# Designs tried in a protein design chat: miniprotein binders against a7ua95r516to809. Part 17

Target 1, 294 residues: a7ua95r516to809
Amino acid sequence: ASLSLLSISDLVPDLQFIFFWMSNAIEILYFIQQKSPAYMQTIELMDDKAGSKESLLSATISANEEAMTILEEVIMYTFQQCVYYITKTLYVVLPGLLDCNPFGTEPSSEQCRRAAGVCVCAVCVMPEAVRRVVSVFQTTSDLLQQYQVHSEIQSQMFAYLFFFTNVSLFNQLIDKGPARGWFQRSRVLQIQASVKILLDWAKGAGHNHLAQKFFAKFCSTVTILASPPQQLSQMSWKALCAEHPSLKPVQLHRILTQYQLMAELGPLPIWQPSSEDEAYIYRTVDLLESFENH

## First folded at step 3 (miniprotein)

Design p3q3
Fold by ESMFold2-Fast, scan of step 3:
Structure p3q3 (fold): chain B 294 residues (1-294), chain A 105 residues (1-105)
Amino acid sequence: as target 1 above (294 residues)
Amino acid sequence: SPEEALRIAEEAIRLARELLERGDPEAALEVLEEAIRVLERAIEETGDPELLKLAAEIALEAAILAFELARHALERGDPELAKEALELAIRAIEIAVEAIERLRE
């Protein structure tokens, strides 16, 4: 049995070439778009004595359209290749985030920070598992900046990476969490702290809006599971749906069921589904998220 | 002569396309490089508007083929070949621009 870990470092040379070409293709596309009107004007002003003006004009239009199409395909292809390699690396390192403990470092300054009921010591070193995930995002950001890729494409890249991360973490927690003990309160608090480090990185990198949008489902899940029993028991099903609109009825019902089991609370009458949602809490096809949707 | 140079360039572009279609993109790149070199020289040596128009058309054809070569290289995982092909596409566009600008004069 032989196993090797995918490393972002192993992929950097390949990624550098792909980002270099994506950047160059975008620059060439921009160059053609800027120059095309001037070429067309020049041709239109030519003396058409030999009847060749129409041919040259037609050839220029055709060449411009073909070049634009091919460059757009090159940009799309290189973007997809980057996404493929980066998400393949993320897939290997993401499960570690659900098992790591960010509270392991001795607090020499006796300072701690709180985020949504979680205490993270100011002197704590980033856990190795979280560092691996952050390294993938940081390397991606560094490459996009090094090759001066436009901010809109950078945003598209991180939108997809955050979407992928959210789906991967959510599915793992919901599907495997009960068997792995991830729904235990101490584990949920550790997961929440680890995710907070990741979200803080995204905010520092200028991607706070994307992180809020694409991590909504996993963040809602962790927030509910980390809630004190006294607080959560005071909320109705309708209030929880309003607070966590990213969660489907079946997903919310599954999360509350796991919370109730771990907190040793009675049946779900406290969190009765609305009459409109009652049929949807049993739709198992809606439980896990798809990597193929949007 | 410039007329002969343009004929040679057009023939070279045809050969480069055939090589690409046969699955030899590296040979296609080499032939396309020579076609572009010949085009550049032809444009510098002529002041004939009809030859400048023809040179512009041939240069644009070369650019299209260079972009096709770059896409083929990326699809098969050869970023270095794609780089060289894109550089040729830029050079071909610059030749077309030069020819069109001389037509304005």
Scores: ipSAE 0.014, ipTM 0.325, lowest interface PAE 7.1, mean pLDDT 77

Design p3q4
Fold by ESMFold2-Fast, scan of step 3:
Structure p3q4 (fold): chain B 294 residues (1-294), chain A 105 residues (1-105)
Amino acid sequence: as target 1 above (294 residues)
Amino acid sequence: SPEEALRIAEEAIRLARELLERGDPEAALEVLEEAIRVLERAIEETGDPELLKLAAEIALEAAILAFELARHALERGDEELARRAIELAVEALEIAFRAREELEK
């Protein structure tokens, strides 16, 4: 879909329609679930005139089962469509998060507020690239609230969006990081600060638990890369595996190898894998994450 | 045109709601059945994403109204009307689902 090149704002009318659709289907499903027992009881209380009661009960059960199946399919389909359009937009803006500076030196005067002779401006710390990602999440939250989508479905949507973001950022960092200089300490600290802005947004939106769960792999990667050489050199392979269980042996090994190459401060100790993990270090098929791993 | 058909369906749903509100659920069901027939034809004739989105939205409105009509029929003790209304609601949902599938082709 060409929609991956559009801003989230350009997709709002289409997303509004899909969210309206999903919300209505959920409401109808709950209506059937709540009213079907009462309707069945009404039929059971009627007099059996020439066998009409059995016919009406059979027709009602069949109609309710078909309606519920169709509504469940509609809810699933509209959910998948929302996720599809949102993640396509998100995919385009996410690489910018790895290549921006939240410590920027020249904030726009128009974006700053002055009080008591001091310029105070939170937006001066938030790079445009980070703002675009936050805007995708915020617009999604706003639409879910506007159409009063049930909290469980909201949680499922953000779980998937955070999962997608984590996989996308991790894969971009591992695949393109060496060529783009993203493993250099100054760049890693910028990435860490940018990720913190996303995590802080998630906490404010009530999704802290989901963010902690689904960002674990990328956060582990950034935490290791941001560690001082003196600290990291004192940690064994076993200790690193214990602190970062989301990382596969081949992923941890690649991260540590890149760290060692970028650290221009004496010889770092060689992190020796356990005998059980050694075989997995050479499994390049496990290096990048899949969006379909469950 | 598909656009004109969708406008007719919307007007029919509005009329059906008015009939239900004034206590004529039998007339409301007949008008709603006609709206569903018009929607079915419009969806089969158009490939325009905007019209398919509108058709799906109208079909969902029809389904909601059909379930409301079923509730009113049950409260009246009209079991046959309630059954027909539920069957129509299922048909409306099937039309909405098909319109949505066409959007992704």
Scores: ipSAE 0.012, ipTM 0.324, lowest interface PAE 8.8, mean pLDDT 77

Design p3q5
Fold by ESMFold2-Fast, scan of step 3:
Structure p3q5 (fold): chain B 294 residues (1-294), chain A 105 residues (1-105)
Amino acid sequence: as target 1 above (294 residues)
Amino acid sequence: SPEEALRIAEEAIRLARELLERGDPEAALEVLEEAIRVLERAIEETGDPELLKLAAEIALEAAILAFELARHALERGDPELAVEAFELAKEAIRIAWEAKERLEE
């Protein structure tokens, strides 16, 4: 019974309480915002009795601003707590996504359809490691729906969860990938397939735009590493920077260096950085991503 | 009388704030609950626009204090008290807008 091994299911009671709190605070805030203009207009249309109109208007504005400030603080606090619990769980399950084989399991005919001898099971039957990650996102979606949290807050939450996932996966791949063999072509293709399952879930859940935006760095990394040698060797440094603007010079240089070391079809050309970038390709402080949202 | 009831509610809110500042949020919640009940009765018994305006202002003040009490409870790890304070804040806001709607009639 290790606290570090808690599943998302173990956190549901705590999350239900926090989502309940957040949902109610949002409802009250929007109720005030909706009703306040009508009340202010009523005061504005009032006949002035020795300055009483201005005093009442000022007092009402002050009271509404104080209430809204407190509600915004409560919403922020509860949002941060939800994110904390969800990302803590996510951090534990994400490394498994880099280590699983989505092509290794043959599903039964009852679970997945076969077309011309090809198994279409990536959507019907996913690896357990991918299922654990999807379960965290699905449980979050279910709780947001259960407590009828506004779509804007839902979007902000998934934006942060996708941001966190992208940073976590990118850092794990860059930092631990060489030792774990994750840069080997067969492993890169497995990672690409697993990520596609996750992105397909996000699209199905209505979050395609957010997924495209916040997974850009990790997707660029996997796309480059999965590129055929003939294709990649024809691209200049400038062309790669244009296609993958999310990657910093040191990050792109590290990725290309790993690709060159893993290429077994002969020596690849050295990708020479532009004069603007050459000072930055060795800046170690820029290699790994920060979990702080900018 | 509605005027006397509103004065009592305002005094109760002041006492609740003092109790919260003193570190007695449970007592603050009980006093604030009574203030809300007094406000609701005053609004039901009056058609006077001036008293309805005052009731709305006092109700919003009660809501603000209830939210402060809820934040205090969350900070010290008392989720049960936080929920009770938040429900009271919702009721105070409802009463404030009910008074406003009566003013528009």
Scores: ipSAE 0.014, ipTM 0.356, lowest interface PAE 6.6, mean pLDDT 78

Design p4
Fold by ESMFold2-Fast, scan of step 3:
Structure p4 (fold): chain B 294 residues (1-294), chain A 105 residues (1-105)
Amino acid sequence: as target 1 above (294 residues)
Amino acid sequence: SPEEALRIAEEAIRLARELLERGDPEAALEVLEEAIRVLERAIEETGDPELLKLAAKIAVEAALLAIELALEAAKRGDEELARRARELAERAERIAREAEERLRE
């Protein structure tokens, strides 16, 4: 089935239902975990009337164990369903982010400076493509807040969503970027500005740490592509790795090689693995942070 | 041997990726499940740091492919396939984390 007509707004009634059940299951689980020890202690302090105390304890233990198992399964299932439907919608809207122009016109020199992470006087407009992505994140945040979902679950939800977004954008940029002209500096600056809008949204929503963590690889990639070729040619391999710690040395080398082919760069620093470089590659492995496009 | 098991897992991931590219996500899932099962066994049977590094790398590749498979299944409206693919991604991530933790020790 085609998902071209599916929007986050169309999913809100179903998502409200799923979030309702997830929130309720979490609260009931928490209640059982917090109240069960106190209740069982109360039973233990009771007079043993014809063995009723042992019967009550046995019944309470059995009921609590069954309830907790069912609640954990409900929480897991509802969480996966939310991630599934939100990710499904997100997948459809993400490609537009790489094609849009948040500057409204060809970037000026002042707007080009924005690519360095410096905010100057020029104000970006939010393109429709970026609005659709932000709408998915905002609707998710609103639903989590409306149903008072625990902050750890909220963090896990956005970790998954940011991870999927990072992977999707990185794959599209590397695989389709050269053919679509996305490696041209003006286009890279537009992409960087669009990503900045997503990062600013995440900061406002209280997810700045997660966004910095999970978008690090895509942000580093875009920063490299936005860098002047002359500057990149003058940097040592050690300096390049130090500026982009979220990229594995092999990923960094691939990006630089691809950029050289498109931008006609001079000679690039040769990457020669040391035992420390190889250790660095593996020491930073965390699937939710590490994307390896090989 | 663990070394042979890791080579088998690499080949299985390559085959799963090829199957996904050819439009057979169901077959890709089955092959990926087998690769992850092999990785789980290999990690339990080795203490060699070089093999643990290789296992972590292969596990990360498996997890990324599982996520791609989940996205493709979701695009096609196959909720069950997408769910199973996400479960495989979690299993592969667990393998990668375990290998990484053991390397830090």
Scores: ipSAE 0.000, ipTM 0.149, lowest interface PAE 19.6, mean pLDDT 72

Design p4q1
Fold by ESMFold2-Fast, scan of step 3:
Structure p4q1 (fold): chain B 294 residues (1-294), chain A 105 residues (1-105)
Amino acid sequence: as target 1 above (294 residues)
Amino acid sequence: SPEEALRIAEEAIRLARELLERGDPEAALEVLEEAIRVLERAIEETGDPELLKLAAKIAVEAALLAIELALEAAKRGDEELVRRLLELIARAIRIVLEAEERLRE
């Protein structure tokens, strides 16, 4: 409803103004980078009998350096504002993706686990929850296209949005999944199908490489949870880590431990983490660097 | 005439820089807005390659000064002034691109 859910359409007027500012700042920055050498050359070719040419050239270099810095700050500010409004909306709609059924009717877990020519579990319908997430990405794409934002900035924005989506879904699944029953095979298959719809949208929009890169962690997690327990118990720790390089050993161990508790999985390979939280520190640094680069 | 219009635009840019140096970015913006308006009309009225080149050069100078004004406006938290300056810079860039397109014809 309108009382509890923030619609992307409610944000479009605000986003439109911010995209306008961002687009203009990007064009100016790009123009300075492309045309500044020609302008400098024009100054160098001027007749200068009073030494004013050297002063003008020096002033122009200084002004360009300051202009570049401020344009970068304006671009960063407007980019972060766009990201803020978009992720605020996304945050509200993302949890629904983990709890919806893209097969139309929620299948019995026993029936879903059987390969059946009579019970077809392959029909995917776009649930309303998935449609809301896709709508946020589509509106973002439309606005970037409407204001002719450079492809590099488009790529950075979707990289950030996919990164945010991946982290949000991963954290939700790990923190709330066991209590919500999301580690059960039938639920995991529903989550996998919903994520596939989102990834298919990204491929259609020309963002397949970004989606593959930034969804790797969540996709690996879902793949592990969808794997038969017997198969996982037969793999060495080295093999498990090699198959899922997007997951840190600590994260992989946590996932397998939770899965074992839910699924009566046999002996798991043991990984003994350091007494220090090096993995958490490293992850925090990566997150902060990502925000600073946008 | 386009020649006279370009002279007026050059003088306006000089005045705008002087106003910026005195700490009056709002007055500088008003003067630059007039310079851009004059440049827009001048490029519509001329097909002379030398005048188109000069108009592009003056537009680049206007854009660079407007960016410097945006610096001061941003430091003061004047969002409206920054917005107007970004619009003005976009107009200056359009003058340069239009002049270059006509020169390639």
Scores: ipSAE 0.006, ipTM 0.301, lowest interface PAE 9.4, mean pLDDT 72

Design p4q2
Fold by ESMFold2-Fast, scan of step 3:
Structure p4q2 (fold): chain B 294 residues (1-294), chain A 105 residues (1-105)
Amino acid sequence: as target 1 above (294 residues)
Amino acid sequence: SPEEALRIAEEAIRLARELLERGDPEAALEVLEEAIRVLERAIEETGDPELLKLAAKIAVEAALLAIELALEAAKRGDEELAIRALELAARAIRIALEAKERLRE
């Protein structure tokens, strides 16, 4: 764990080495998979006396299964090492994303408010905290491209990195957000803008559908918190649950409760589940997300 | 001794790499097979954490070279050599995992 506090740039040589070997292992796997149909057809066309054809098929299947198991173990090991080092780096840089201001300079309040009612900066500058996170994803993408790692493995890696990022950001927002004022509208808008920079990067990198899938929970949370009070007050509990299926009922209830408290909205329409849903609302153990793979 | 065995294994891996670079994957595989046998014996005979760490590192290096050898054999159409190299890579990975697991004890 000597590399635990290094930047992504410091890890590039080690990651290059692991990615190189993972790429080689994947290429061999595909070579064997491509050979299998042609070889089996060749065996099937053989005139065989004394059952040697059946023995040859059995031996070939056994050998291929062993080779595949070996190759899968090597790929899994190298994949896990890459994920370990990359997520270790992400863990250090992600908290900054919730505390940064991507709007750079404060907007010209009078002119912007006249035009939009609620003014946001027309030019968003990438904060250092967001740049560090994007740099981790970009370096990963560059290494995968440089070593021509199969697209399936690339997708699996970014799926996991997006999953990890989503869980980390969601848990921090839910657990620490109330104490740090992160549920206030101005802070939510800053978080929303920072997350949009990450999502825009993912779209540009060809990972839009993965980002939409694996960031769904955090994006739903930020969308709710950024919603105007008038829009939220018009929605029933059932409609809110249907609009945000990635959120568990207890998580949605927590978010709405904090929204009311921080926004000082006063009395609002009843956002309440049926008695059938009460167990989920009051199960605090289900509030935070696990980092385990799903 | 386990210490000398690990040194021999590391030198054997270096020689195997040179043989592969010279275009002799068959000779490279034979040398790697011996290195893996030496690593397997060394890890069974030692409880020293520093030697287990070194064994894990050498085993990973052996696995990676075996994969490179398998790719080269496959490119040349030598399916038997490629399969043997992949089998050797798995043995090397299992040695690395065993060494790491024992370090937890």
Scores: ipSAE 0.012, ipTM 0.287, lowest interface PAE 8.4, mean pLDDT 75

Design p4q3
Fold by ESMFold2-Fast, scan of step 3:
Structure p4q3 (fold): chain B 294 residues (1-294), chain A 105 residues (1-105)
Amino acid sequence: as target 1 above (294 residues)
Amino acid sequence: SPEEALRIAEEAIRLARELLERGDPEAALEVLEEAIRVLERAIEETGDPELLKLAAKIAVEAALLAIELALEAAKRGDPELAKEALELAIRAIEIAVEAIERLRE
C-alpha cells in the first residue's frame, strides 16, 4: 500500500466504526456516572436486616469501578485509533501545504458571484494541497457530529490534531526549509496564505481558541519570516522573545539567521541573544519539536 | 454459524428490551444473559472483520440495555437483580473491547 494513495475518504468507513464505538462507550460511561449516585442512595436508604446492605454497597462500588475502568480504556483506545489514522493521513498531505501556491490566476470580473446572500469573488482559490488538509479536518468534524460525540472529547481531538499539524509543519520548515527554498520571501508569503486558509476553517468550525493555542509556534515562525526587513531589523532580541514566547531561543535564533540570509539585510542586525539565552541558542536537542504532547 | 449466532443475539436483545419495557426485568435479564453467552462464543469463532464489527455493535447494545435493567431493578427495590445486571453490563463491555482488539489485529 502506498501512502500517496491514502485518502481520508478511503478511511471514512473504518473511522465511522471507531467513532461509533467511542460514542457508545462515552454514552455508557455517562449513564453510569449520572445514575450511580441515585442507585447508591437507594441502597443507603434500605433497612439493613443482616448486613446485606453493606455487602451490596461494596459489590456495587466494585462493579461500578470495573465498568468505568473498562469504559475509560475503550474510550482511550478508540480515541487513540482515530488520532492514529487521522494523523497518518495528515502527515501524508501536510508537506504539500508548504509547496503549494494559493495565489492563482487573477479572476475576471465574471467570476465574482453572489452565493447565499453574500458576494463571493475568488481572489485566491484553495489549492488542492490545502483542500486535502481541510478535508481531513472537515471529515473529522462531520464524524464527531454524526455520532454526537461529547464536546469535551471533540475539543481534545482537535487540540491534538492542531498540535500534530503545528509540530509537523514547524519541523518540516526548520529542518528542510533551507534546502527547499521555503525561507525565500515569495515562498513564505505563499505559506502564510495557505496557513490562513486552515485557520479560517478552524474559526468557522468553532475551534478558533484551539487553533490559536496549538498553532502558536508555526504562526510565530511564519509571522517573523513574513515581516518587512525594515521592521524586523529594528526589533531587539528581547522584543522578539516577548512577542513570540512560543519559540525557544535556539528556534528563534535559527529563524532569524535564515531571515538574514534570505533578506540580505547586510551586516550586524541587533538580534543578539540576551545573557540568559546565550547558552541555549546552540542547544540542538531543542531545535525540533517532539510529537509527545505535554 | 457465527453470522447466525450474531443474528440470534440481536433478536434476543430486542426481546429483552421488550420484556423490560413491559415490566419484567427478571425475564429481561435471563434473555440478555443468553444473548451475551451467544455473542461471546460467536466472537471466539470468527475472524471476519464484518462479523467482529457486528458483534461489537451488539455487545454495546447489550451493555446499554443491562444498565437500563439495573436502574429499573433499583427503582423497584431489587438490589440483587440490579447487581446481576451491572455485572452483565461489565461482561458485555469486555466483549466489545475484545471484538475491537481482534479487529485491530
Scores: ipSAE 0.012, ipTM 0.313, lowest interface PAE 8.7, mean pLDDT 77

Design p4q4
Fold by ESMFold2-Fast, scan of step 3:
Structure p4q4 (fold): chain B 294 residues (1-294), chain A 105 residues (1-105)
Amino acid sequence: as target 1 above (294 residues)
Amino acid sequence: SPEEALRIAEEAIRLARELLERGDPEAALEVLEEAIRVLERAIEETGDPELLKLAAKIAVEAALLAIELALEAAKRGDEELARRAIELAVEALEIAFRAREELEK
């Protein structure tokens, strides 16, 4: 039967079936790999005629190779199906993260300042939009744990999910952010606090290294938008690019341009790229990130 | 005799493969289940190293066919048949391991 695309809770029975298949295929593959040398040794211990022994060895090797090929295909297919359905669910819930307020009706100045820095304040509640995203990650983690999927496969799955989340959030913020007011500093601090909840979840789940690697672009963007305008305006273009290597020049330029418009400060100079910097920016035509990554 | 039982198991696996190739995976699974039952009894009743080696080989062949059956069932959307087939594959591999352990005695 076809897998239905509904909420994550509606997909759990179908995902359980796919994880069951993936886990079993991995365990059978591992069993064959571990036991194959022992069976080959058993055949070698035969006091049979050389021709008969060679025939048995050849047949066993061929059968093992075929089994491994089939199991690898099953593992790949089930992995791709899990990723496909989980990311489709993420795509629906992720935009809500950019509009939610973890500080309640209006955050205090102190709460905003703390969130702009190192930690989310202790008073923050998990908004429903953030809870939906965390629920997708937690359900994935629970299923991987329930079916005892090998750690390397777990790491690969979360690497892709974090990559997908980073690209989706970045594209949403860059494409729709100015029109929706997301570049306003108070909104940026709310976004930073919400993202911190996701990153804290990832750390608690044992995926801190993956989260730091795959969220770099979105985190750099939020960091820039949360920065005081005076700091950004005093830096050279070269220095800004060096501090934010995850951002393409065209992406950094757009972020800074939109940030200047939203900051609405007094008589501060507008950041201006040099003539050479303008040429460099216009060499890059891809503003939004692609979801294709291997 | 254990030797006859192993020959019957091998013939049953051949029949199961033919049934799967003809598009009857349910019948293939039923025949394969019977092959595995016969195989398990054979390894319990024999201490002959040669028969234990043959039993291990047949058990691996049964496991491979069960995996193929599971994949085909999944492609056809038969979730229950696929689950039963993968469980049977695990049972077959466990039988192969036990035959090997018995051989080491």
Scores: ipSAE 0.011, ipTM 0.257, lowest interface PAE 9.1, mean pLDDT 75

Design p4q5
Fold by ESMFold2-Fast, scan of step 3:
Structure p4q5 (fold): chain B 294 residues (1-294), chain A 105 residues (1-105)
Amino acid sequence: as target 1 above (294 residues)
Amino acid sequence: SPEEALRIAEEAIRLARELLERGDPEAALEVLEEAIRVLERAIEETGDPELLKLAAKIAVEAALLAIELALEAAKRGDPELAVEAFELAKEAIRIAWEAKERLEE
């Protein structure tokens, strides 16, 4: 074992406890939110006993507010812990997605027990690196369903996981891509196919809208890099910015520059941004994405 | 033993729910208070992760029942009992959190 980091399967017992605690805290919070108005109304309908009614109402409001604050803290903490452990696992497996080849990974009869004609073709050809990423998302989905976590919280969880994945993949590609040859057309097409498998999983899991929203930056990047030279050379800088609004000018310019350097057909014309856009193109501090919310 | 204490707490919660359903919220509160006291002691005395997980689950169940009791008491015109039940729910939530913290140690 060269891998010293825990797999998602190794985290399941700990995650089960955290999801259990989170689910129950959410349920109690919703119960208080729904029933508190009825309780307040009941107090208001009691006999007119002057000050005693107001004192009780004040005490009940204080008790409810304190209970809700504690529950909100528990929900926040458990949500953050789940996200922390899941994203830590994702961070380890995500770089493999950029190095795998889904077009050449047709399994032999000896590599898996699934023979040709036994399983669906797309599933049979999934690279191991992509399978590891999908397994993290599938395990998360299974745990959310097992503990019947409210759909809103499920959406928030996957929104963040997709956000994290998008930022991680984008930063890896931009920062390490030139040295690793990831901007070569053949490599980009492999990356595009691998990401397609991940996005197809998200669609099947009911998270298509979240995937479209949170993978926009990385998808725009891969789409540009996979574009034929003829198509890109016919687009203006303004048109490229309009078609890829998720990319900052400095990010778009870096991508296009790398595309030109890796073009097998020789150097392509460099795009000419407007004078107003040039100031933003040279803001290198904005090149990489942050995992922190501003 | 902690295991026997948790079993007693579960049975007490079941009795408290039965009493509430039969229209005796005051008796239900007393039984629930005892269940929570037993839970707190069991959590303090055990180091077994499985028992701590069970204790947290039982504490959450106690909190939910205490909230139901508070709302029923209020509906029946007993606001003082309702306040006591809400305070008990808060205590049960605190105990569930303590079980989690001990599990992390």
Scores: ipSAE 0.012, ipTM 0.296, lowest interface PAE 8.7, mean pLDDT 76

